# VH-VL binders against q9umr5, part 270

Target 1, 268 residues: q9umr5
Amino acid sequence: SYKPVIVVHGLFDSSYSFRHLLEYINETHPGTVVTVLDLFDGRESLRPLWEQVQGFREAVVPIMAKAPQGVHLICYSQGGLVCRALLSVMDDHNVDSFISLSSPQMGQYGDTDYLKWLFPTSMRSNLYRICYSPWGQEFSICNYWHDPHHDDLYLNASSFLALINGERDHPNATVWRKNFLRVGHLVLIGGPDDGVITPWQSSFFGFYDANETVLEMEEQLVYLRDSFGLKTLLARGAIVRCPMAGISHTAWHSNRTLYETCIEPWLS
Key: E = the ipSAE of ESMFold2; O = the ipSAE of OpenDDE; V2 = 0.75 times the mean of E and O plus 0.25 times the DockQ between their complexes.

## First folded at step 11 (VH-VL)

Design qh5 (framework fv_nofazinlimab; at its last look DockQ between E and O 0.79; V2 from the best seeds 0.85)
Fold by ESMFold2, look of step 11:
Structure qh5 (fold): chain C 268 residues (1-268), chain A 123 residues (1-123), chain B 112 residues (1-112)
Amino acid sequence: as target 1 above (268 residues)
Amino acid sequence: QVQLVQSGAEVKKPGSSVKVSCKASGGTFSNYYISWVRQAPGQGLEYLGYIIPEYGTANYNEKFKGRVTITADKSTSTAYMELSSLRSEDTAVYYCARGSKWFDSTPYYMDVWGQGTMVTVSS
Amino acid sequence: DVVMTQSPLSLPVTLGQPASISCRSSQSLVRYDGNTYLYWFQQRPGQSPRRLIYKVSNRDSGVPDRFSGSGSGTDFTLKISRVEAEDVGVYYCMQGTRWPPTFGQGTKLEIK
């Protein structure tokens, strides 16, 4: 039988948003138990990411306990950051495949519809004034805001991303790295036509340097220092990259070709 | 610097399939978009789809109703385009073109083109 | 799909005179990263297409200075300051901002 699959949604999602993904799994892998977690729906998805991590942790523990052979995670958009944090903080997770579906893994630096809705007069160039404040860090979007022109403020103020990336020293760094490395496979999915994740290469642990030139994962300090295990995972063949152009942000979980190419092979 | 060399002309009957090859030499292949574009006689250009050979990821223009399959063989630096259920309207020159690197912020720029492969569909 | 409309479709030009080709898109070609992915290709008789201009106004290596691109949003222009005999062929605009990439109908440049 197939391992259970846990789905962690992104900003403003609901279980219905994943109906096509559920259908694809049922058709190709009949009998797979799929749970779409219904926590932090709608505006609740703006709550601090550590609060979301705690809530999702409580929800996944019993599912993992009932599946001693392992589970898979499919984590969409903002949900991919929640899942990466889960893998770091859970000493006893049994995740085989962590499927990161167009997630801003190295952060976000772009004007999006969600930012326009939340901060209608702000532009990406000045949003650091809001996000790198104690008040701003109460919003999930600011927890992974990564302004390449204010990296010192990012490193000092980020309550989430800088910690899970190991960009700030912290007492749990060794344990979080050990826990994250228990994952069987890290599957990175994204593409240039996403339209929301900026740069879209953040889904592959790429990000801007100070000149807004995108550096790939292997050029990032977090990779070079192996701060949370990326270099180790890549060296043992555990990182799978699955880039696909022609898919918008809301279509990643409703595209059959994407599912068959990038997701289905990892749902053992 | 890089050159794309395509397979020779083909004459096909309606309802059959055709598979056109595109071999890269003198440059890198695997981490680029390899795109396919066609041009019916006396007409304009139409995009078919692409593959990124490094990862085997492909996507297609919906207009071709699942009739197009694009594959690649990294060991021979060769991409393939197969068009099935051929119709007379599929008579065209088929081009492969190297796009940007998959990681590049500049998508679909198709800077190097193959010489083209004439496919004639006649009953 | 984004529809690309070129004007004129046929462009007879006296040797040494300027030429101008218009390309209009059905939607804005500004991508969410702020860039505009509008391209110009030249296809000489019997040859494969050749890229001339990328991202609206950037001339490719080996393309003569007499070619220039301009425009923004939905409205774009390719100019040839002084047409030479080797410029005969069909010119296509293409957008790469929205999947799938789409081409204009082509503009046939002829020496009159």
Scores: ipSAE 0.812, ipTM 0.909, lowest interface PAE 0.9, mean pLDDT 91
Fold by OpenDDE, look of step 11:
Structure qh5 (fold): chain C 268 residues (1-268), chain A 123 residues (1-123), chain B 112 residues (1-112)
Amino acid sequence: as target 1 above (268 residues)
Amino acid sequence: QVQLVQSGAEVKKPGSSVKVSCKASGGTFSNYYISWVRQAPGQGLEYLGYIIPEYGTANYNEKFKGRVTITADKSTSTAYMELSSLRSEDTAVYYCARGSKWFDSTPYYMDVWGQGTMVTVSS
Amino acid sequence: DVVMTQSPLSLPVTLGQPASISCRSSQSLVRYDGNTYLYWFQQRPGQSPRRLIYKVSNRDSGVPDRFSGSGSGTDFTLKISRVEAEDVGVYYCMQGTRWPPTFGQGTKLEIK
C-alpha cells in the first residue's frame, strides 16, 4: 500500500483548496490515505507560526504512529514553513518525502495581495517597522518576513524564520538540524510566474542580498554553514528541485502537469 | 556560440505522431529553458511549451495539452517535441529556442533559435 | 490568453526612410516584479525568427542601433530609423509576462 499523505495548507487557505490534488492522488495512487489538516484555516492562519506548528504536530503524531513505514508531507505556501519547523522540532518523525509546494522557505520580501490586505498603506520597504516589533511577530506573515536591508533587525527580532534557519544562535539548533535531517527527500517546488512568493526563488532557498540580487541556495549562509542541514541533504542527494513556469500561486495544488511532474514521483 | 540544430523534415499521415529533436552545441544546455514554437505556412508564431532539461520539468500551452510531450536528454544535450494525433492543421515549421537560465527569470527569452523542422501532415 | 495586436500588418517602406510598428496587448504586460516582458522578433524570408529586442527596449548583441523599442503597459513600438534592404521580413511582438506566451500577427516589411 501507498504511504499516507498529509497535506498542510497555506495562508488564508483551507482543505477545500486541495480537492483537485486529492483527485489526482486518488487516480494515480488509489487507496492512498490522504489527510488534509483543517487547522488554522482562513484568518486563523495569521496566528503565530510556532502556535501553528504545535497544533499541526498534535494532528500529525497520531497519523505517523499508525504509519510505521512512513508518511509523505505536502505543504503549500506558508504551510511549507510550518512543516519545515515541524520536522525540526520532532525527533521521531517518519517523513519520507517533504514536498514544499511554492513555499517562502527563505522568507518573504515583497508586496503581495496578502500584504496589501493586511497592510494596505504599507510598502515592503517599511514593513520592517511593524514585523520586527513584538506585536508584529504575533502574526504569521511577520514570522517569515525577511528584509534584506535590515538584517540586524531580522536576526534579532525574527522569532521563527531566523531560528529554524539557524541564523540566530539558540540552544536547540543542533537538535533541530538532526531532526530535520531525518527526512528522506526534500522536494522544492516553485516558479517565476508564482506572483506571490517574492522572490520566487525563495521556494528554492534563494534570496536577496543587500543589493536585492537573488542568490542561489548554495550561496546562502545557511547552506554554507549547514545551519539546519541543507548542505548535508544536498550532498546525499536528498534535495529535489522542481521549477515550473506558467503556474500562478493559487494553482500549484490544482495543476495536473505540475502534479505529475513534481509531486506524483514522490508519493510512492 | 550556442547553436540549436533540429532534425529533418517529416511527412506524416493524419492520426500519427511526430517527434522532432533539437540538439544544443557550443554552450550550456541543461540549466536553460528550451521552448518549442510552431509556424503554419504563411501564418504567425504559436507557443507550444518548454522544458528545463536539468530537472525534466515541462509545461504546455493548454491548446496542445494531451497531444504534445516535451522531453530532454541531458547526456546528449537534446530536447524532443512529440506531437500525437496529427491533423492537417498541424502542418507547420516547428522551432526550438533557448530561453534564460531557470533560476533567472523566464523561459520566454528565446535568444537562440533552431533552424526549424517542417512537419507536413497529409493523407 | 493575452492577445497581441500589431499594426500595420503590411508595411511598405522606401529605402532610407524610417519605419514604425505598433504592438498592443489586451492587458498590461507589467509583471508582479515590475518588469515588462515584451519582445520583438525579426524573421527574414526563409529564416528562423531572430530576437531583436527584449524587455521593451533592450537590443540584443549584433542588432543595429537603427532598431529601437519603446512603450509601456499595453502599448509598444518598434522603430527603424533608416530602413535597409536587409530589414525585409516579418516582425513579431511577443509577450512573456503571462502564461502562455503569445505573439502578434506579424508585420510584413517590404521595400517599395
Scores: ipSAE 0.923, ipTM 0.950, lowest interface PAE 0.5, mean pLDDT 95
ESMFold2 (binder alone), look of step 11: mean pLDDT 91; pTM 0.934

Design qh6 (framework fv_nofazinlimab; at its last look DockQ between E and O 0.90; V2 from the best seeds 0.88)
Fold by ESMFold2, look of step 11:
Structure qh6 (fold): chain C 268 residues (1-268), chain A 123 residues (1-123), chain B 112 residues (1-112)
Amino acid sequence: as target 1 above (268 residues)
Amino acid sequence: QVQLVQSGAEVKKPGSSVKVSCKASGGTFSNYYISWVRQAPGQGLEYLGIIIPEYGTANYNEKFKGRVTITADKSTSTAYMELSSLRSEDTAVYYCARGSKWFDSTPYYMDVWGQGTMVTVSS
Amino acid sequence: DVVMTQSPLSLPVTLGQPASISCRSSQSLVRSTGNTYLYWFQQRPGQSPRRLIYKVSNRDSGVPDRFSGSGSGTDFTLKISRVEAEDVGVYYCMQGTYWPPTFGQGTKLEIK
């Protein structure tokens, strides 16, 4: 029988968005218990990410407890950051596959329609003034905003991403790394035609340097210092990369070929 | 300098399948995008699909989905395109072309092209 | 699909004279990063296509400086300042901003 699957949605999203993904799982793995968590829907997805992590944590605990053999996570967009934080803060998680579906794992530095709606007088070059303030950190988007031209401000002001990346010394860093390393597989999915995640290589732990040149995961300080376990996971063969061209941001969970190639093999 | 060498011309009957190979030499292959494009006689270019051989992640122009399968063999640096349920309008020269590395943002760069493979579909 | 429309479709030119080929897209080709994935290809008679220009205006290695690309948004131009005999062939624009990539119809350049 198949391990239960827990699905975590993204920004301005809801459980309904995953109806096609559920259909694919049901057809290929009948009998699999799939739970699409119905929390922080729509505008509620703008709440601070630590608040979302706490809520999702409470929801996943009973599911994991009923499945001692383990569970899988499929986490889309912003939801992939929520899930990575869950893996760090839960001493007792039993996640086998963490499937990160086009998530801004190293942060976001790009204008989107949602940013223009929320902060209409801002551009990516000046949004750090809002996001790296206490008020700005009350919005989920700012919790993973990563301005490569104001890295000092990012490192000191980020209430979420800089901490879960271990980019700033904090008392939980060692424990969070230990917890994250208990995951069986980290499956990274994304592609160049996404159109929203900026740079799209953030889905693979790539990100801009100060010159806006994209450096891959193995060139990042968090990898080189192994600050939360990426180097250790890669050395174990636990990191799976599954890049795919031709998929826009809203289509990752509704593309059958993507599911069969990148998701299905990891739903044991 | 990398070169792409394709398999030879094919003559096929309607309803059958054809499989065209594209072998890379003189450079790395597996972590690059490989695109397939066709050109009917006297006509323009039409995009079929793409693959990253390292990951086997193929995607297809919706016009051909269900009839085109793109695969790769990393050990031989060879990509394959198979077109099934052939029709007379599938008569064309089929090209493979190399794009950027998968982690770059230019998958459709197509800086190196194969010599082309003529596929003729006739009774 | 993004429709790419080239003009003219046939372009007879006297040796040494300039040539200009227009390409229009059905929607803006500018991504949120500011990049525009507009390419120009040359196909000489009996040969495979060859990339000339990438990202609107960047000449590929080995492409003579008499070729230049320009444009923005939806309107793009390939110019040849002085046509040479080896320039005969068909020229295609292609967009790579939106899946799937799409080509213009081609412009056949001939020497008068």
Scores: ipSAE 0.827, ipTM 0.910, lowest interface PAE 0.9, mean pLDDT 92
Fold by OpenDDE, look of step 13:
Structure qh6 (fold): chain C 268 residues (1-268), chain A 123 residues (1-123), chain B 112 residues (1-112)
Amino acid sequence: as target 1 above (268 residues)
Amino acid sequence: QVQLVQSGAEVKKPGSSVKVSCKASGGTFSNYYISWVRQAPGQGLEYLGIIIPEYGTANYNEKFKGRVTITADKSTSTAYMELSSLRSEDTAVYYCARGSKWFDSTPYYMDVWGQGTMVTVSS
Amino acid sequence: DVVMTQSPLSLPVTLGQPASISCRSSQSLVRSTGNTYLYWFQQRPGQSPRRLIYKVSNRDSGVPDRFSGSGSGTDFTLKISRVEAEDVGVYYCMQGTYWPPTFGQGTKLEIK
């Protein structure tokens, strides 16, 4: 039998967005128990990510308990960060494949439609004034806002991304790293035509330097320092990169070619 | 200088399949996008699909989904385009073209082209 | 799919005279990053396409300065300041902003 699949949605999403993914899984892996977690939907996805992590944890614990052989996680967009944090705080998770589906794993620094909706009067270059404030950190988007021009503010004010990345020292860093390393495989999916994740390479733990040059995962301090286990995972062959061109952000979970190429192989 | 060298002309019957190769020489191959484009006689250009040889991840123009398969062999620096269920309307010159590195944001850069492969489908 | 419309489709030109080709897209080709992925290709008789211009106005190495690209949003233009005999061929615009990439119909440049 196939291991259960748990799906975590992204910003402003609902379970309805994954109807095609469910269909694909059912067709290719019949009998798979797929649970799309219907938590923090729509505007509720703007709630602090740690709050979301707690809510999703409560939902996945029973599922994991009933699946001693392990489970797979498919986590889309913002959900990918939620899942990474979830795996960091859970010392007893049994996740085989963690599929990060177009997630801003190294953060977001882009003026996208989502940003315009939430901050219609704010520009990308000025969002740090809002996001790196106590009240700004009450919004999920600000929890992974990563301004390369204000690294000091990011490191000091980010209450989520900087912590799960181990970029800021905290008492749980070692334990979180240990927990995250329990994952069997980390599958990173994304691509240049995403249009939302900025830079799109963030889905592969790439990100801007101070000159807005995109550096790869292996050039990132979090990798070099192995602050949360990326270097270790790569060394043991546990990281899979699956880039694909021609996929828009809202199509990652509803493209058959993408599913067959990047998702299906990791659901067995 | 980077060059893309394609396989020779093909003559095929309707319903059969054709596989065209595109070999890169004079540079790196695996990390770059490779696109396939075709051109019917006297007609314009039509995009078929793209692959990243390093990861083997391909995407296709929906118009050709189910009939086109794009693959790559990193060891030989060669990309392949296979078209099945051939029809007379598939008669065209097929081109491979190189894009940017996969980690860059210009997959359809197409700065280097192969010489083209004529595929004729006739009874 | 994004439709690329070129005009004219046939362009007879006297040697030494200027030429202009228009390309219009069915929607804006500007991405959220601010980049516009509009390309111009030249295809001489019996040859593979050759990229002339990338991202609206950037000439490739080896492309004569008599070629220039301009435009924004949905309207783009390729200009040849002084047409030479070697410029005979078909010119295509292509958008790479949206999947799948799509080409214009082509403009056949001929010498009168």
Scores: ipSAE 0.930, ipTM 0.955, lowest interface PAE 0.4, mean pLDDT 95
ESMFold2 (binder alone), look of step 11: mean pLDDT 90; pTM 0.936
OpenDDE, look of step 11: ipSAE 0.929; ipTM 0.955
ESMFold2, look of step 13: ipSAE 0.815; ipTM 0.907
ESMFold2 (binder alone), look of step 13: mean pLDDT 90; pTM 0.931

Design qh7 (framework fv_nofazinlimab; at its last look DockQ between E and O 0.90; V2 from the best seeds 0.86)
Fold by ESMFold2, look of step 11:
Structure qh7 (fold): chain C 268 residues (1-268), chain A 123 residues (1-123), chain B 112 residues (1-112)
Amino acid sequence: as target 1 above (268 residues)
Amino acid sequence: QVQLVQSGAEVKKPGSSVKVSCKASGGTFSNYWISWVRQAPGQGLEYLGYIIPEYGTANYNEKFKGRVTITADKSTSTAYMELSSLRSEDTAVYYCARGSKWFDSTPYYMDVWGQGTMVTVSS
Amino acid sequence: DVVMTQSPLSLPVTLGQPASISCRSSQSLVRSTGNTYLYWFQQRPGQSPRRLIYKVSNRDSGVPDRFSGSGSGTDFTLKISRVEAEDVGVYYCMQGTYWPPTFGQGTKLEIK
């Protein structure tokens, strides 16, 4: 039998978006219980990420309780940040594979269609004025906005990303690291043709330095300090990288080649 | 400087398969995008697909999906392209090319090219 | 697929004179990051393609400075300021902004 799969969607998303992924799982792993969580749909996905984490936590508890052998998470886009926070705050999670499907794990620094819609007069170079304010932190997209040219503002103002990355001291850092390290595998998926996640390497815990040169995961301070367990997971052989070109942001969950290559092997 | 050396010319019958090799020397291979491109006689260039040898991850132009398989052997710094169910219109020179490092950009940089492998499909 | 259209398809030039090749895409090649993945390749007779220009205007190392690329959006140009005998061959533009990458049909440069 196969472990249950929990799917966490992204910004302005719905469960219908995952219909092809559900078909692929049913074809290759018949009998798998797949739950696409229908919380914070549409405009509700703009609510603060900590509110979303709390709501998703309540939803996953009974699913995990029914599956003592473990569950898998497939978490898309913004949903990958929600899931990483879940793994940190839950001392009783039993997640085997955490599959991060094109998620901005080290943050976002890019002008996108949904940012143009929300903040039409702003560009990435000046959005920090909005996002690094108390008002801005009430929006989910600002909870992971990461301006490499205003790092001190990021470190002081971020109510979410800087905390779950262990970039700012807080009393739960040690416990969150311990909880995150209980995951069996961290599967990182993304690619250069995504078109939304900026830099796309954020899906692999890469990010810009001050010159907008992308540094990979192993070059990041959060990795080198092992602040939330990335170095430990890599040394354990628990991090899987699955980069793929030719896939746009909205197609990650509807591409069969991606599923077969990057997702299917981890749905034990 | 990196050199890409491909296997020799092939003559094949329709319905058969061909496997072309591409060996890298004088530089790094496994953490790069490795692409395959073909050129029919007197025609332009057509992209087939890529692989990242480090991860074994490959993707293909949909036009050829189901007939093209791209693989790599990291220990020998060699990539392979296999094309099945050959037709006469598959007669072409097949090139491998090294793109950027996978983390830096896209597979489409194609700055180092192999010498090409002529594949002739004839009844 | 993004269609890349080159003109002219045949370009006879006098040695030492300038040459200009146009490439037009069926849609804008600018990504949200501001990057434009437009490339130029040269294929001399009997040889493999060689990259000349990447990302619109950047010359590859070892490419003579008589080659230059320009353009934006959907319209791109490769220029050779003074054609030399070794410049004979076919020139291809290629877009890498949208999967799959696609090439122009080629421009054959010949010495008159």
Scores: ipSAE 0.796, ipTM 0.901, lowest interface PAE 1.1, mean pLDDT 92
Fold by OpenDDE, look of step 11:
Structure qh7 (fold): chain C 268 residues (1-268), chain A 123 residues (1-123), chain B 112 residues (1-112)
Amino acid sequence: as target 1 above (268 residues)
Amino acid sequence: QVQLVQSGAEVKKPGSSVKVSCKASGGTFSNYWISWVRQAPGQGLEYLGYIIPEYGTANYNEKFKGRVTITADKSTSTAYMELSSLRSEDTAVYYCARGSKWFDSTPYYMDVWGQGTMVTVSS
Amino acid sequence: DVVMTQSPLSLPVTLGQPASISCRSSQSLVRSTGNTYLYWFQQRPGQSPRRLIYKVSNRDSGVPDRFSGSGSGTDFTLKISRVEAEDVGVYYCMQGTYWPPTFGQGTKLEIK
């Protein structure tokens, strides 16, 4: 039998967004138990990410317990960060494939429709004033806002991304790294036509330097320091990169070609 | 300097399949997007799809979905375009073209082109 | 799909005179990042297409400075300041902002 699949949605999403993905999984892997977690849907997805991590943890623990052979995670957009954090805090997870579906794994620094909606009068260049405040950190979007021009503020004020990345020292860094390294495979999916994740390379742990030049994963300090295990995962062949162009942000979970190429091979 | 060398001309019957190859020489291959474009006689250009050989990821113009398959062999630095269920309308010169590195941009840059492969579909 | 419309489709030009080709897109080619993925290609008779311009106004290496690209949003132009005999061929604009990439009809440049 196929391992159960757990799906975590993104910002302002619900389980309904994944109806096509469910169909594809059923067709190609019949009998697979797929659970799309309807937690923090819609506007509730703006809740602090640590709160979301706790909620999703409560939901996945019983599923994992019933699946001693392991489970697969498909985590979309913001959900990818939630899942990474989840795997960092769980010392007993049994995740075989962690599929990060167009997630801002190294953070977000771009003017998107989501930002315009929440902060109509704010541009990305000024959002640090809000996001790196205690008030701003109560919103999920600010939890992974990564301003390359205000690195000190990011490192000191980011209550989520900087911590799970091990960019800021904290007492759980070693344990979180150990926990995350329990994953069998890290499947990174994203592409240049996404239109939301900025830069799109963030889905592959690439990100801006101080001059807004995009650097690859291997050039990032988190990789070089192996702060949460990327270097170790890469060395053991556990990181899979699956870039695809021609996919908009809202289509990653509903494109058949993408599914067959980047998702299906890892649903064993 | 990087060059793309394509396979020779093909003559096919309707309903059959054709597979065109595109081999890179003089440079790197696997980390770049490879696009396929065709041009019917006396007509404009039409985009078919792409592949990134390093990761095996390909995507297709919806117009050709189901009939076009793009693959690559990293060991030989060769990309392939297979078109099935051939029709007379598929008669065209087929081009491969190199895009940017996958991490930098998109398959659409197409700064280097192959010499083209004429595919004739005749009854 | 995004429709690219070129004008004129036929362009007879006297040697040494300037030429201008227009390309219009059915929707704005500006991405949220601010980038505009508009390209110009030249295809000489019996040859493969050659990229001349990328991202609206950037010339490829080896492309003479008599070629220039400009425009924004939905309207773009390729200009040749002084047409030479080697410039004979068909010119295509292409958008890469939206999937799938689409080409204009082509403009055939001929010498009068």
Scores: ipSAE 0.893, ipTM 0.939, lowest interface PAE 0.5, mean pLDDT 95
ESMFold2 (binder alone), look of step 11: mean pLDDT 88; pTM 0.922

